# VH-VL binders against q960a1r229to459, part 12

Target 1, 231 residues: q960a1r229to459
Amino acid sequence: LKGDRIELLLPKNIDQFKKFKKDRTVISSGLITRFVSTRNPKEFSQKWISTKYVKEFNEITVNKDSVVVGAALNIQKMADTLTSSLSINIGKEIDSFIQKFSSPQIANFATWTGAIISGAKSSLSVSDLLILFNVLDAKLTLLNNSGELTQVAIEEFAEKKLFATHTIVNAIFSRSLTGFLFCLKLGETSEQDSTNFNFAALVGNQVSRIFVGLGGQPKRLTSLEVHIDAL
Below, E stands for the ipSAE of ESMFold2; O stands for the ipSAE of OpenDDE; V2 stands for 0.75 times the mean of E and O plus 0.25 times the DockQ between their complexes.

## First folded at step 4 (VH-VL)

Design d01 (framework fv_solitomab_arm2)
Fold by ESMFold2-Fast, scan of step 4:
Structure d01 (fold): chain C 231 residues (1-231), chain A 119 residues (1-119), chain B 106 residues (1-106)
Amino acid sequence: as target 1 above (231 residues)
Amino acid sequence: DVQLVQSGAEVKKPGASVKVSCKASGYTFTDYYMHWVRQAPGQGLEWIGYINPSGGYTNYADSVKGRFTITTDKSTSTAYMELSSLRSEDTATYYCARWGYDEFSLDYWGQGTTVTVSS
Amino acid sequence: DIVLTQSPATLSLSPGERATLSCRASQSVSYMNWYQQKPGKAPKRWIYDASNRATGVPARFSGSGSGTDYSLTINSLEAEDAATYYCQQYSTWPLTFGGGTKVEIK
């Protein structure tokens, strides 16, 4: 501790996190082991704060109307929560789709927040987890630098680049989503080049949500949604 | 007509491993999570883990983590649990049970497999 | 983890009497389920989502409650109701069970 150039804070609840966040860089739970064991002088000269042990960032809550998934949880726990809490058709498709873009090794170690932020930052690659959140109408609970909580749609989070100014606390999914979910991932993953696209559509009784990823942020096909909903 | 049929009783020595099967029929195996719950003699129910048969994703209770593995064979609609480094406190009846998405409960249970760990 | 406390541990009653089994959660829960287990047999889903009877469960059984306090009531106890009843919550992972209430006939 004394004379050390590294500062990594491990808050245990959201109030401690708010108090200690300040100008510190947020580190996801998936990176903390590498950070400790693989020392880079640049990494160890910065001020860091971890979400790994914050109670509120590790909670899963299933309510009658919604499912809440904490920001420090891995992709596997998020997927398992959604597939066990949403309708059978939607759950089956979520499970199938996640298998196509995330191995069990990745899903067990990577946080869903890391994957979402990575996807939201990209202007060139498609993001399968981001399009899944888009089609499911996910809301994010965000914490700003003033300690205020707000909720935003996943599309707004990506569009306004809120990852630059906010910490993700949790994701909220509606349990009133109905209909059939269809997800598609296509592309060549050779060693030198890849051109990928993805597609996700939730076709419900009265409301449809349709997205396509052609590189960068998924695009909502609102005209197609209106046409399908009229049928 | 949903059925979960488990393998027969096992007697093991401390330090050994045990593998129990749970064969599902009457539904699409990959559509439902399979949970494992154990019960020590004269004691209550303890959840120990689950598997999503479609993706193979697992989650284990802290009480068994590091010694417990759940797997599936989709071609035979069978879930397996394996518990290693057996201790006397692992003596229990082990149940597989299906997670019902419509009712958010364990809707069908296997008949149970008794595992006895003794010298 | 959410802790479920069931009371009483044992209920010894005569046929025709009304039995009320309690399950208290350490935190508010969204889903409470009940399972019936007879000696030497696997548990059976009995009540789901606080108040819904599973298929084949007699009308004399009812479940109620919300938040942290839940109960299972047997309106007029019959000999075949002798069993241990376990509550189980689904609001947070992991799934947790109560310690069970054993219902026995005098």
Scores: ipSAE 0.160, ipTM 0.677, lowest interface PAE 5.6, mean pLDDT 85

Design d02 (framework fv_solitomab_arm2)
Fold by ESMFold2-Fast, scan of step 4:
Structure d02 (fold): chain C 231 residues (1-231), chain A 119 residues (1-119), chain B 106 residues (1-106)
Amino acid sequence: as target 1 above (231 residues)
Amino acid sequence: DVQLVQSGAEVKKPGASVKVSCKASGYTFTDYYMHWVRQAPGQGLEWIGRINPSGGYTNYADSVKGRFTITTDKSTSTAYMELSSLRSEDTATYYCARWGYDEFSLDYWGQGTTVTVSS
Amino acid sequence: DIVLTQSPATLSLSPGERATLSCRASQSVSYMNWYQQKPGKAPKRWIYDASNRATGVPARFSGSGSGTDYSLTINSLEAEDAATYYCQQYSTYPLTFGGGTKVEIK
């Protein structure tokens, strides 16, 4: 899109994206659709760059040890990939949990990247997708302003607020994760209390990962993990 | 014994829609993805889409996107494909096939449904 | 999309001979599978993840390869092996198949 106030660049590969990124705001296909329909001027910068047509941001790769999900993909495509690639017990719980916080209409529109960044930025809201990434030990491939790629744990991404200085290229999930996945979200406790809680636990043969969301970043329950792993 | 049984042959005119069923038995229907693959006469195999029966989540090939819908009925362990705005190049045998998640391969196949699009 | 190129298109051999079928991918592939299809019938899973024989597949069949180059070998052809063999990759969506190699027994 070109206009007096808005410039939108549509690179086709990661080298073009690196060249044209500069000071431009990164947007996914979901945000373009929202912009056209709602036209909220306070949400828009003058210069934008899209990941929608960049091949590297739209790839899904299933390796022997890992699953890679491109940053421009919607929540539905991510869920489909994880459910088919991880163990059956983990996959079934992922499908169940996603249905509880994302309708099919929203899951086909919203990117997982947008949901993760929103969750990582918030100090008030509980993020269901962020806690799911935490319990699954997700890693993110990030691109900095110098064009360098690095990989970080989801916990580090949120803690260091790397969304401010980096673009997410993809998420990486280990296929070595085994065990029982349990996810829970709790509603409000009163008419004035809008605070929700969530909980996610992966109880496996070797290690357990347990998180609770009370608002902002999920907290890892390391003491409980030690007790469960001792059983 | 795992079986996938498909509905019978269809003859349709251009512009019509066709709906093909695939009834699964011998396993828990919601535990496995169901894929659809077609084969035009004298040609090779073409993947056209898949569904996760547990959540109803779908993924479609670009060649059919916008005209193709996959659905399931959990109560009857049946997957359906529907292809609209039929063209002569949609003439093919359509197969359903189960996804073996451990081996990342299509482990059981339906017998096929021949769809002929002619005037 | 990942393109799979199979060669040769047709192999015509006598019983007892060795057949080697090739499948080349346009980019490196994580999983390569092979399916056997006889005329008028549905494909059957034959080899999965490059080298694993599916249940009921005779020991004379073997698969090998990694990256972009894969092969299916039949060490000593029998009449029942006459079929078209398709390779299929799973690394990225969509799933793609090769054009097939038809094995004929003279």
Scores: ipSAE 0.030, ipTM 0.582, lowest interface PAE 7.3, mean pLDDT 83

Design d03 (framework fv_solitomab_arm2; at its last look DockQ between E and O 0.68; V2 from the best seeds 0.00; counts 0 for: pae O 5.3 > 2)
Fold by ESMFold2, look of step 5:
Structure d03 (fold): chain C 231 residues (1-231), chain A 119 residues (1-119), chain B 106 residues (1-106)
Amino acid sequence: as target 1 above (231 residues)
Amino acid sequence: DVQLVQSGAEVKKPGASVKVSCKASGYTFTSYYMHWVRQAPGQGLEWIGRINPSGGYTDYADSVKGRFTITTDKSTSTAYMELSSLRSEDTATYYCARWGYDEFSLDYWGQGTTVTVSS
Amino acid sequence: DIVLTQSPATLSLSPGERATLSCRASQSVSYMNWYQQKPGKAPKRWIYDASNRATGVPARFSGSGSGTDYSLTINSLEAEDAATYYCQQYSTYPLTFGGGTKVEIK
């Protein structure tokens, strides 16, 4: 690429990441390839910082009551962590949902954070990973521009457009979830991976969580939850 | 009812490869991670890695990365471990072990496969 | 990696005596498991989540501990208890084991 200088930092831990993040575009390793293939003759130097080698962004921590998945992990590693760490009824449905409805190449290459951000930004597309995070009541740990860490629910992340001002550090899932997870995906009838409609329900938990995806953010079906919990 | 039956002992020369099998029965093979652990003679246990038989995802200890390959065959409910470029320090008993979800521990173990690397 | 240090390396006691096996982790862990291994045999799950006995484990075995310090106690040692006992953590990967404590009967 002519006219541009690219500077890429590869910090090894979150303290280094915080020190060097200022004025830099945060990227995954996969995004470098995509950006280089576009013709963008900017006169400004491009300064990037990668999450790929940051220890904390690659960590998996299994606590008694939660499982924490670092932001740099691919979708398949996240799915396998949840499958091994949550109840078998929930974990098997997560595994089935990813294996049956997501391309193995995408799952093994793309980061889960890329998929979540893409879904959270869109007013039209239906995101399978975003509905999964919603039904599991996922929390995100975020790094703001001041270097401070905060924790928010996945619904708040999308609603408040926090993807514009924050960097995702990890996701946190409760290991106290009980009951049965049911997921449905309807896409184009051809062999494509696209989704036109999805649905996810966790029932038999203390408070059921039921979501539908028809475009944009998953919609929670609170009235249906109350009805099912009453039965 | 849960059983893990491993292939027989192997004697190999340095630089060769070995492939150990672990046939599972008595449970749904694709619902449980399979782990591999080795034990050198007179020594303790060393975790090698794991595989999710459903999709084939693998994870390895850094100390063994690059020479070990873990695979499965869902149609025969069999997990495999292959070790290439054998060295004398690879002489060990190799175990497969299933990950138990209720207990979050290695709940069933194969009988072990002794691999001897000599001359 | 989380390092597990077991002590003592060998414990030689008479039948009926109390045996205490120690396992110390280099950092706090969520799950500590114990395995029994007899010579020439595969390990067996013995204690899981610090204090729960696996099926078939005699009541004379008890486990305790939290954070970084864990122990396995055999209240009244019997001849069949001669084995090596390994602790194992599940908090992060890679899974790691202690070096083992060999229990011998005099």
Scores: ipSAE 0.226, ipTM 0.688, lowest interface PAE 5.0, mean pLDDT 83
Fold by ESMFold2-Fast, scan of step 4:
Structure d03 (fold): chain C 231 residues (1-231), chain A 119 residues (1-119), chain B 106 residues (1-106)
Amino acid sequence: as target 1 above (231 residues)
Amino acid sequence: DVQLVQSGAEVKKPGASVKVSCKASGYTFTSYYMHWVRQAPGQGLEWIGRINPSGGYTDYADSVKGRFTITTDKSTSTAYMELSSLRSEDTATYYCARWGYDEFSLDYWGQGTTVTVSS
Amino acid sequence: DIVLTQSPATLSLSPGERATLSCRASQSVSYMNWYQQKPGKAPKRWIYDASNRATGVPARFSGSGSGTDYSLTINSLEAEDAATYYCQQYSTYPLTFGGGTKVEIK
């Protein structure tokens, strides 16, 4: 329309991604990240970068003690990886819970990173994927605007709003978690209803993890965890 | 007594479609992923895809994505793989195999279904 | 994709001899499994997670290895051991198999 052009960059690995974003402010949106430049305020040329083909963002790695799920993967691939690599009791509940908030149509197209960022931004709605990551003690590998990699707990990512300053590279789940996972979603059963109450508890021989979602960030029920662990 | 019983051999022409079945017994069908592996004559094993019978979620090897479809019928404990737009390169014995959670391996295999694509 | 290289392609030995089959991965893997396949038959799970024998597998079979290098050993070869053995990794999807080692008797 104005003669302005959008340039789409397709990096193949994280080092190329770092080079393409060099000295630019990055605005992340799932698989596509927009670059903003102050070089020429009158000639508004947007550079977009896709994480779809970045090797590190597409990795699924099962280690003895952990599972790594790349940021560009959809909800289905994340769920399938977790259900096939964690204990059967935890895996079955993950599968059951995900089916309640994400249909096969949505899970095959939506990235888990998009869903996590959306949930972390909300102050009014509950997020089913976010509470699942909380109860599983998920860690996120993040890339900052200076090209540095750090790992943070999912609770810290949401609380500090790190989605505004960082790109998600992958999620890391511990395979050392044992016990029984129980997840609950209350309210309307519509897939589009984001105001439902949710709950997630992991109870076993280790310390229990219990969370409730009443709108905004899930709250950890630390006192209840202490009581249950004492039994 | 876990058993996976597959349908019989098929002979098809290029461009045709065929549906292979794998009937499971001796365990809770929806509790285990079902994988599909093929083997061309005289060749090694190639992973084709998998399905979660509980939710119907599927994953495929890039070589067959868009042409092969894996489905299940929970009422009959049967997994299916439909091969569409058949090519001579699809000639192979197709195996279904169950994913073992404790062992993280393919623990039980069907006897195989030979699909021959020729003109 | 993780590439698994098996060697030798064929191993011809007499009964009572020791056979060692190698499987090398293009990168470090978390789980290495072995399957036995006889002509015209489906593969059978033989060794899982590098060193564990599947139910019904004779004690003369042992698996070992970690990282990128794995092996399957048959301590004293019997006639019924004639088969092709495939290694298979589980660290990343897609699941990948080695090209197989054919064990022949005599």
Scores: ipSAE 0.273, ipTM 0.716, lowest interface PAE 4.7, mean pLDDT 84
Fold by OpenDDE, look of step 5:
Structure d03 (fold): chain C 231 residues (1-231), chain A 119 residues (1-119), chain B 106 residues (1-106)
Amino acid sequence: as target 1 above (231 residues)
Amino acid sequence: DVQLVQSGAEVKKPGASVKVSCKASGYTFTSYYMHWVRQAPGQGLEWIGRINPSGGYTDYADSVKGRFTITTDKSTSTAYMELSSLRSEDTATYYCARWGYDEFSLDYWGQGTTVTVSS
Amino acid sequence: DIVLTQSPATLSLSPGERATLSCRASQSVSYMNWYQQKPGKAPKRWIYDASNRATGVPARFSGSGSGTDYSLTINSLEAEDAATYYCQQYSTYPLTFGGGTKVEIK
């Protein structure tokens, strides 16, 4: 590594985390976030911060109408939380979908945040979590550089590339969704991307939600939704 | 009808290992979490751990983490709890229990397996 | 961990009397369940999500509560109600149980 010594910070709560974020540019990559501080136009310092020990990033909250999953949790923990908290017709499909990862990296069940960010950054890769979050109409709680928390839809997060400026604190899933979830993914074996195609459909809800992933951001199939809802 | 049938009583020495089984029937085994709860003699209930429907993820109470292992065999619809490095304080009746969807409760229980750890 | 405190530890009443069992959580919980356990038997789900009777549970049983305070009430005790009742929270893992209330029928 070239340049100044890289410092790793291990905050224990969101307040400590916020302190490190002040007056710094944030580059998020899941559990580890890089802070860049510019001293002058030609000089900057970098600090790394881990969310591993941040209390709020590791919490799970099950409410009557929603499930909140901390950003530091691994994919399996996130999936397990959803499968145990959502209706059986949705939860069981989530569990099945998550268990079918084919890439070694994803098979290790890294943080869901990392997966979301990686997926959002890529225009070529197919992200299973992105399509899942989209079909479930998930919301993200984001921390901006000013230390404020906001909630955004996963679509907005990706579209506005908020991963460049914001830190994901948690994801919020509705427990009010009804109907059946169907997920399909096609992937390659080891040493390849985990998925090259995915499909997710929530049908029997007030409004059907259908997405397809061919690379980059999942595309919503509104015409198909209308058709299905008319049946 | 949903049934959970557990293996028989065990008597072990401290430091030994034992594996308790819980055979499920009457429902789709791979669609439900399985939990384990223990009860020391004359004491209350203590949650021990759980395994997800697919069997790919487990969670444990701090009191047993690193010593107890929960597994499943989908082909036989059986959940297992392996208790290693047994201690006297592990003496208890161990129950498997299904976690019911939507109702968010342990809706069906095995009959229990008594594990006695004594020198 | 969420600590559940049940009171009283033992409740001795006569048939026909009203029994009220309390369960207090150290912090607010989203779901509270109750289980009935008779000596030498496995626990049985009795009340789920604070106020819903499980299948086969007599109407004389009722549950109520929210936040940190929950209760199970037996409107008119019968001999068969003699058991230990445990509350259990589902808000965060680990799941935790109360210490139990033993109901004895005189």
Scores: ipSAE 0.020, ipTM 0.644, lowest interface PAE 5.3, mean pLDDT 87
ESMFold2 (binder alone), look of step 5: mean pLDDT 93; pTM 0.943

Design d04 (framework fv_solitomab_arm2)
Fold by ESMFold2-Fast, scan of step 4:
Structure d04 (fold): chain C 231 residues (1-231), chain A 119 residues (1-119), chain B 106 residues (1-106)
Amino acid sequence: as target 1 above (231 residues)
Amino acid sequence: DVQLVQSGAEVKKPGASVKVSCKASGYTFTSYYMHWVRQAPGQGLEWIGWINPSGGYTNYADSVKGRFTITTDKSTSTAYMELSSLRSEDTATYYCARWGYLEFSLDYWGQGTTVTVSS
Amino acid sequence: DIVLTQSPATLSLSPGERATLSCRASQSVSYMNWYQQKPGKAPKRWIYDASNRATGVPARFSGSGSGTDYSLTINSLEAEDAATYYCQQYSDYPLTFGGGTKVEIK
């Protein structure tokens, strides 16, 4: 519309981000987030906030027991961090998956948060990163509208559609994960517009985590037979 | 053809730092991890670290962690290793080697750079 | 760290003989690679993922094994096979190599 204006806010840390989003509903879409005024629903000007320059959203922290990946990082930086900090068997499959199923063009420009949110919103598309995060038992640090931080499992984030009410701050992965990671996607060539099937399994001595995607949210399986060839 | 060409031999005193280069050609530099492996005279191979040139992320062996840095210059398709606080035990031939991500192995190797640490 | 023990340290045989090189891991490993190194030269990838020959490796070479026990076999030695062979595991960081087996041709 004529006269409409977009104001772009560029907070530099999480405290500035909280201040700028105060009393506003935030709809997250990767690096750029749209505000909806809660005080004046007829306001014509739209306010946008960028998470790109928020210090806490760009941090990578490798601890003894966990690795933390900031929300503003691209898919390749996230994958590099996991490959260098998790066990080699798990890192090997992550590296293979990113190199085989995600082009350098996508991996170096798209944020992992954008890919996760897109996957969680869709009832029809296959989400490779969402199923990968599920099998790795990823936790997300979320910021609510009141400025409180909470930690939530990736399954809960998708099921409760928390992308509609919360901002992703980072993802947390356990460094104690062990076993063999196996990822499979049907329609990996360019002959199909989309695929309705993806599969990921983490198979260890004590516990196996198995997830399958058939359009929409990945489902956990407990009775699937998994055959891994002896090398 | 894939080639990795390393810089020339270095002679350093204990406590000094050394920087070795590895120039890649014949492939997309940012698509493959670059590893560094050293070999002391008459001894076997020891892995010391890797870098992903795309993201700049690194992983270092505990034997060199705190003294060892791997970097890249994408504009020249060159990887660098820098080792500080040199000891006589660091005397070795240092190799860069490319990681073949489909075969999970070091598929192409540089010719090696001999680093001698002596007083 | 995963320790790889290669045996024998040196193997001296005549042309036409069969050589078997052993690599034993301190714990079960999922991937094992072999590299050939000739004096004064950089190592070359020789066998990957236990049994696959790298491009250009002669058919007389074969790799086998699983778990903790791996081997590299040369069915009929030729003079050009004189080199040190190193195994390398890809199951955990740090990446580790065996001490090498030196193959000498009499």
Scores: ipSAE 0.007, ipTM 0.448, lowest interface PAE 13.8, mean pLDDT 78

Design d05 (framework fv_solitomab_arm2)
Fold by ESMFold2-Fast, scan of step 4:
Structure d05 (fold): chain C 231 residues (1-231), chain A 119 residues (1-119), chain B 106 residues (1-106)
Amino acid sequence: as target 1 above (231 residues)
Amino acid sequence: DVQLVQSGAEVKKPGASVKVSCKASGYTFTSYYMHWVRQAPGQGLEWIGYINPSGGYTDYADSVKGRFTITTDKSTSTAYMELSSLRSEDTATYYCARWGYYEFSLDYWGQGTTVTVSS
Amino acid sequence: DIVLTQSPATLSLSPGERATLSCRASQSVSYMNWYQQKPGKAPKRWIYDASNRATGVPARFSGSGSGTDYSLTINSLEAEDAATYYCQQYSTWPLTFGGGTKVEIK
């Protein structure tokens, strides 16, 4: 049947990606981005672009005050980067947390961007990677429909549903984060009134960040942060 | 204090496999990445891979990928490298080295294991 | 991969002279480390994060640089400083090393 073939485009850098994306509506799912025309969705739904080989989406850059993780990297490579770049107490807990929520098979193949987008889209389900990004105060570099790059907090990305209108380029983590990270997940163990929830706390010398996920977007426990910081 | 002690020299024929050990002591083994670096006679240093002993995640240089495996035995605080289908170009001294998280550098090195591939 | 080019390949100097070793990266880097290796021995961490001396490294050694250009300086060369020095970057995966500069005493 005519038109059944999917054309896969393989840009090699962000400038090539931007040229293809120019003035088009984007639907992103990890490494593969679909462009949808407002007038003819069928035309662009059969044309896919892979971010897998875009140089900037595969970069890991460690700066003095930050670490940047490209959007095309898998969950394990992201975790390893954070473990080797952030303080040892934070990095060790990240590694431990990822092992609990992602099998080695999944972590070595699934992208962190796919997991973040899935988590941000969820209205009822708990997201382990999203709460981790929240407690770490992650920022995302996003590419809009006009080809402009902007930086947003992970909380804003999820709240404003920016996954519908933007492409994730990378995640930025502060290397100034200090303290002890603690992450917890409780799975469904009951057939009645069972809840799946997660919890993440970063307890530092000057400031604490505490989040709970009960379904949908993680909630910041600001009052609890105030009490702990007073101790 | 921190020490990395490697197994003794190996002489292998082309096509064989070699396994080198690196026994760590003086620190929590699973808290630090272990890297492997090789050096051909009279040449410079070449990074060939690493392992995160906590999760077992590994990454290998393209020059050895498909022939190189890094493993650990947590009970003995030992990292292993295994290189198969040996070629003359694999003749080198192989070093294990610990990743220092605060300094972002290879802070402690094993004494090296010389691997000679010859017929 | 980031390529690190070290120069000169060999530097032959007399005791008391100043040695300056260069390491040039193919792209801007944020973290540069230096290792000292004496013949028949394992490399030893010498300078980390461009300018910090590792424990036990004499004050005559200093590291400097940013972006693509880094250097290791020995202010007053001593016989025990004869070794090959390697630079190594950690700004981008994977880890890469320079080709080394061999410092010889005349």
Scores: ipSAE 0.007, ipTM 0.508, lowest interface PAE 12.2, mean pLDDT 81

Design d06 (framework fv_solitomab_arm2)
Fold by ESMFold2-Fast, scan of step 4:
Structure d06 (fold): chain C 231 residues (1-231), chain A 119 residues (1-119), chain B 106 residues (1-106)
Amino acid sequence: as target 1 above (231 residues)
Amino acid sequence: DVQLVQSGAEVKKPGASVKVSCKASGYTFTSYYMHWVRQAPGQGLEWIGYINPSGGYTEYADSVKGRFTITTDKSTSTAYMELSSLRSEDTATYYCARWGYPEFSLDYWGQGTTVTVSS
Amino acid sequence: DIVLTQSPATLSLSPGERATLSCRASQSVSYMNWYQQKPGKAPKRWIYDASNRATGVPARFSGSGSGTDYSLTINSLEAEDAATYYCQQYSTYPYTFGGGTKVEIK
């Protein structure tokens, strides 16, 4: 009888995920079919656990004050959720940004968690999804190795490199966000180097959030925010 | 033994509204999304929306948006669809179906409710 | 919206023959399901996530594909396989179905 010879676990809910996580490497969604198709079972010698099939990581919840997007969902599903849940001005720009600055292959294949972690790890490249989460003041629900849930701001997640010690469960966005959202991405700025620039601004009636990406973590333009808020 | 049991056939005039029920049994109702799919006579399947019974979040296809509402009654484990301002092109068999985990597929289907819009 | 194009529209074969049904997506997708529907009945989940057979589905059925090109194969057709088969993608909202391929047994 083969039983547990292959050490790849597919938890169906967060309680099973917590039990299975001990001593196991977490893989975020999308690649499980490649593991199943492997001819040699001995290749599954590593202890792996997939987030792809965890029910709670695939859920969407719209509350009066917030919208919650599960960690295993792809970028396009996240974008569609936000455009249907946030104010019309913000939603229109999110839709425009994802369609213009994220390829269909990336948006329909990649998880938003993979893109956020990739952006948070990079010191050289700009991250379009990370700057979007920054300007929207996104919060992340994280699970530590002891099974405890914690909520952190996206800026804290990236600054403290919490991707190294925590699993992302979901993202939380405020439905009380108001104002005009504007996102911009420029391509190569040098023929010798692949350098990109991005920019995101949420200009509200009394409060603004403005970020620029020149490589690595997006930087908040607090002086510009103060000037605009004074108008 | 999961079952989805739908209400009976409806005949409506153009401009009327129709409400179809889907009673779930054999599982925790709030743990699975409920989708609605319709099929016009002799035609293919068309996804028209879903609801997350836990939080009430809904998504609707553009073809029915503005006329279509999905609701649930958790106490009776029942999902409802309501389609208003009925047109002849709404004539179809309407199915409820559960969105399964971890397979990400419509794993159990209701028997269908035929809605006929006739003048 | 992702458009799924199924071909052929109708496939008429004899028992024992091999049937191959195609489903093409207008954009790359990572999740593809197949449903079997017999006349007058509700659809049944048949293949999920491109290649996994649902419980009770005979071994003669197999699914394959990636990106924009997916297929459902019946390696030795039986009379009970006469049905319309629909592909469905889950990669992107809104979730869309193909137009279906009707399999007829001569």
Scores: ipSAE 0.006, ipTM 0.440, lowest interface PAE 14.7, mean pLDDT 81

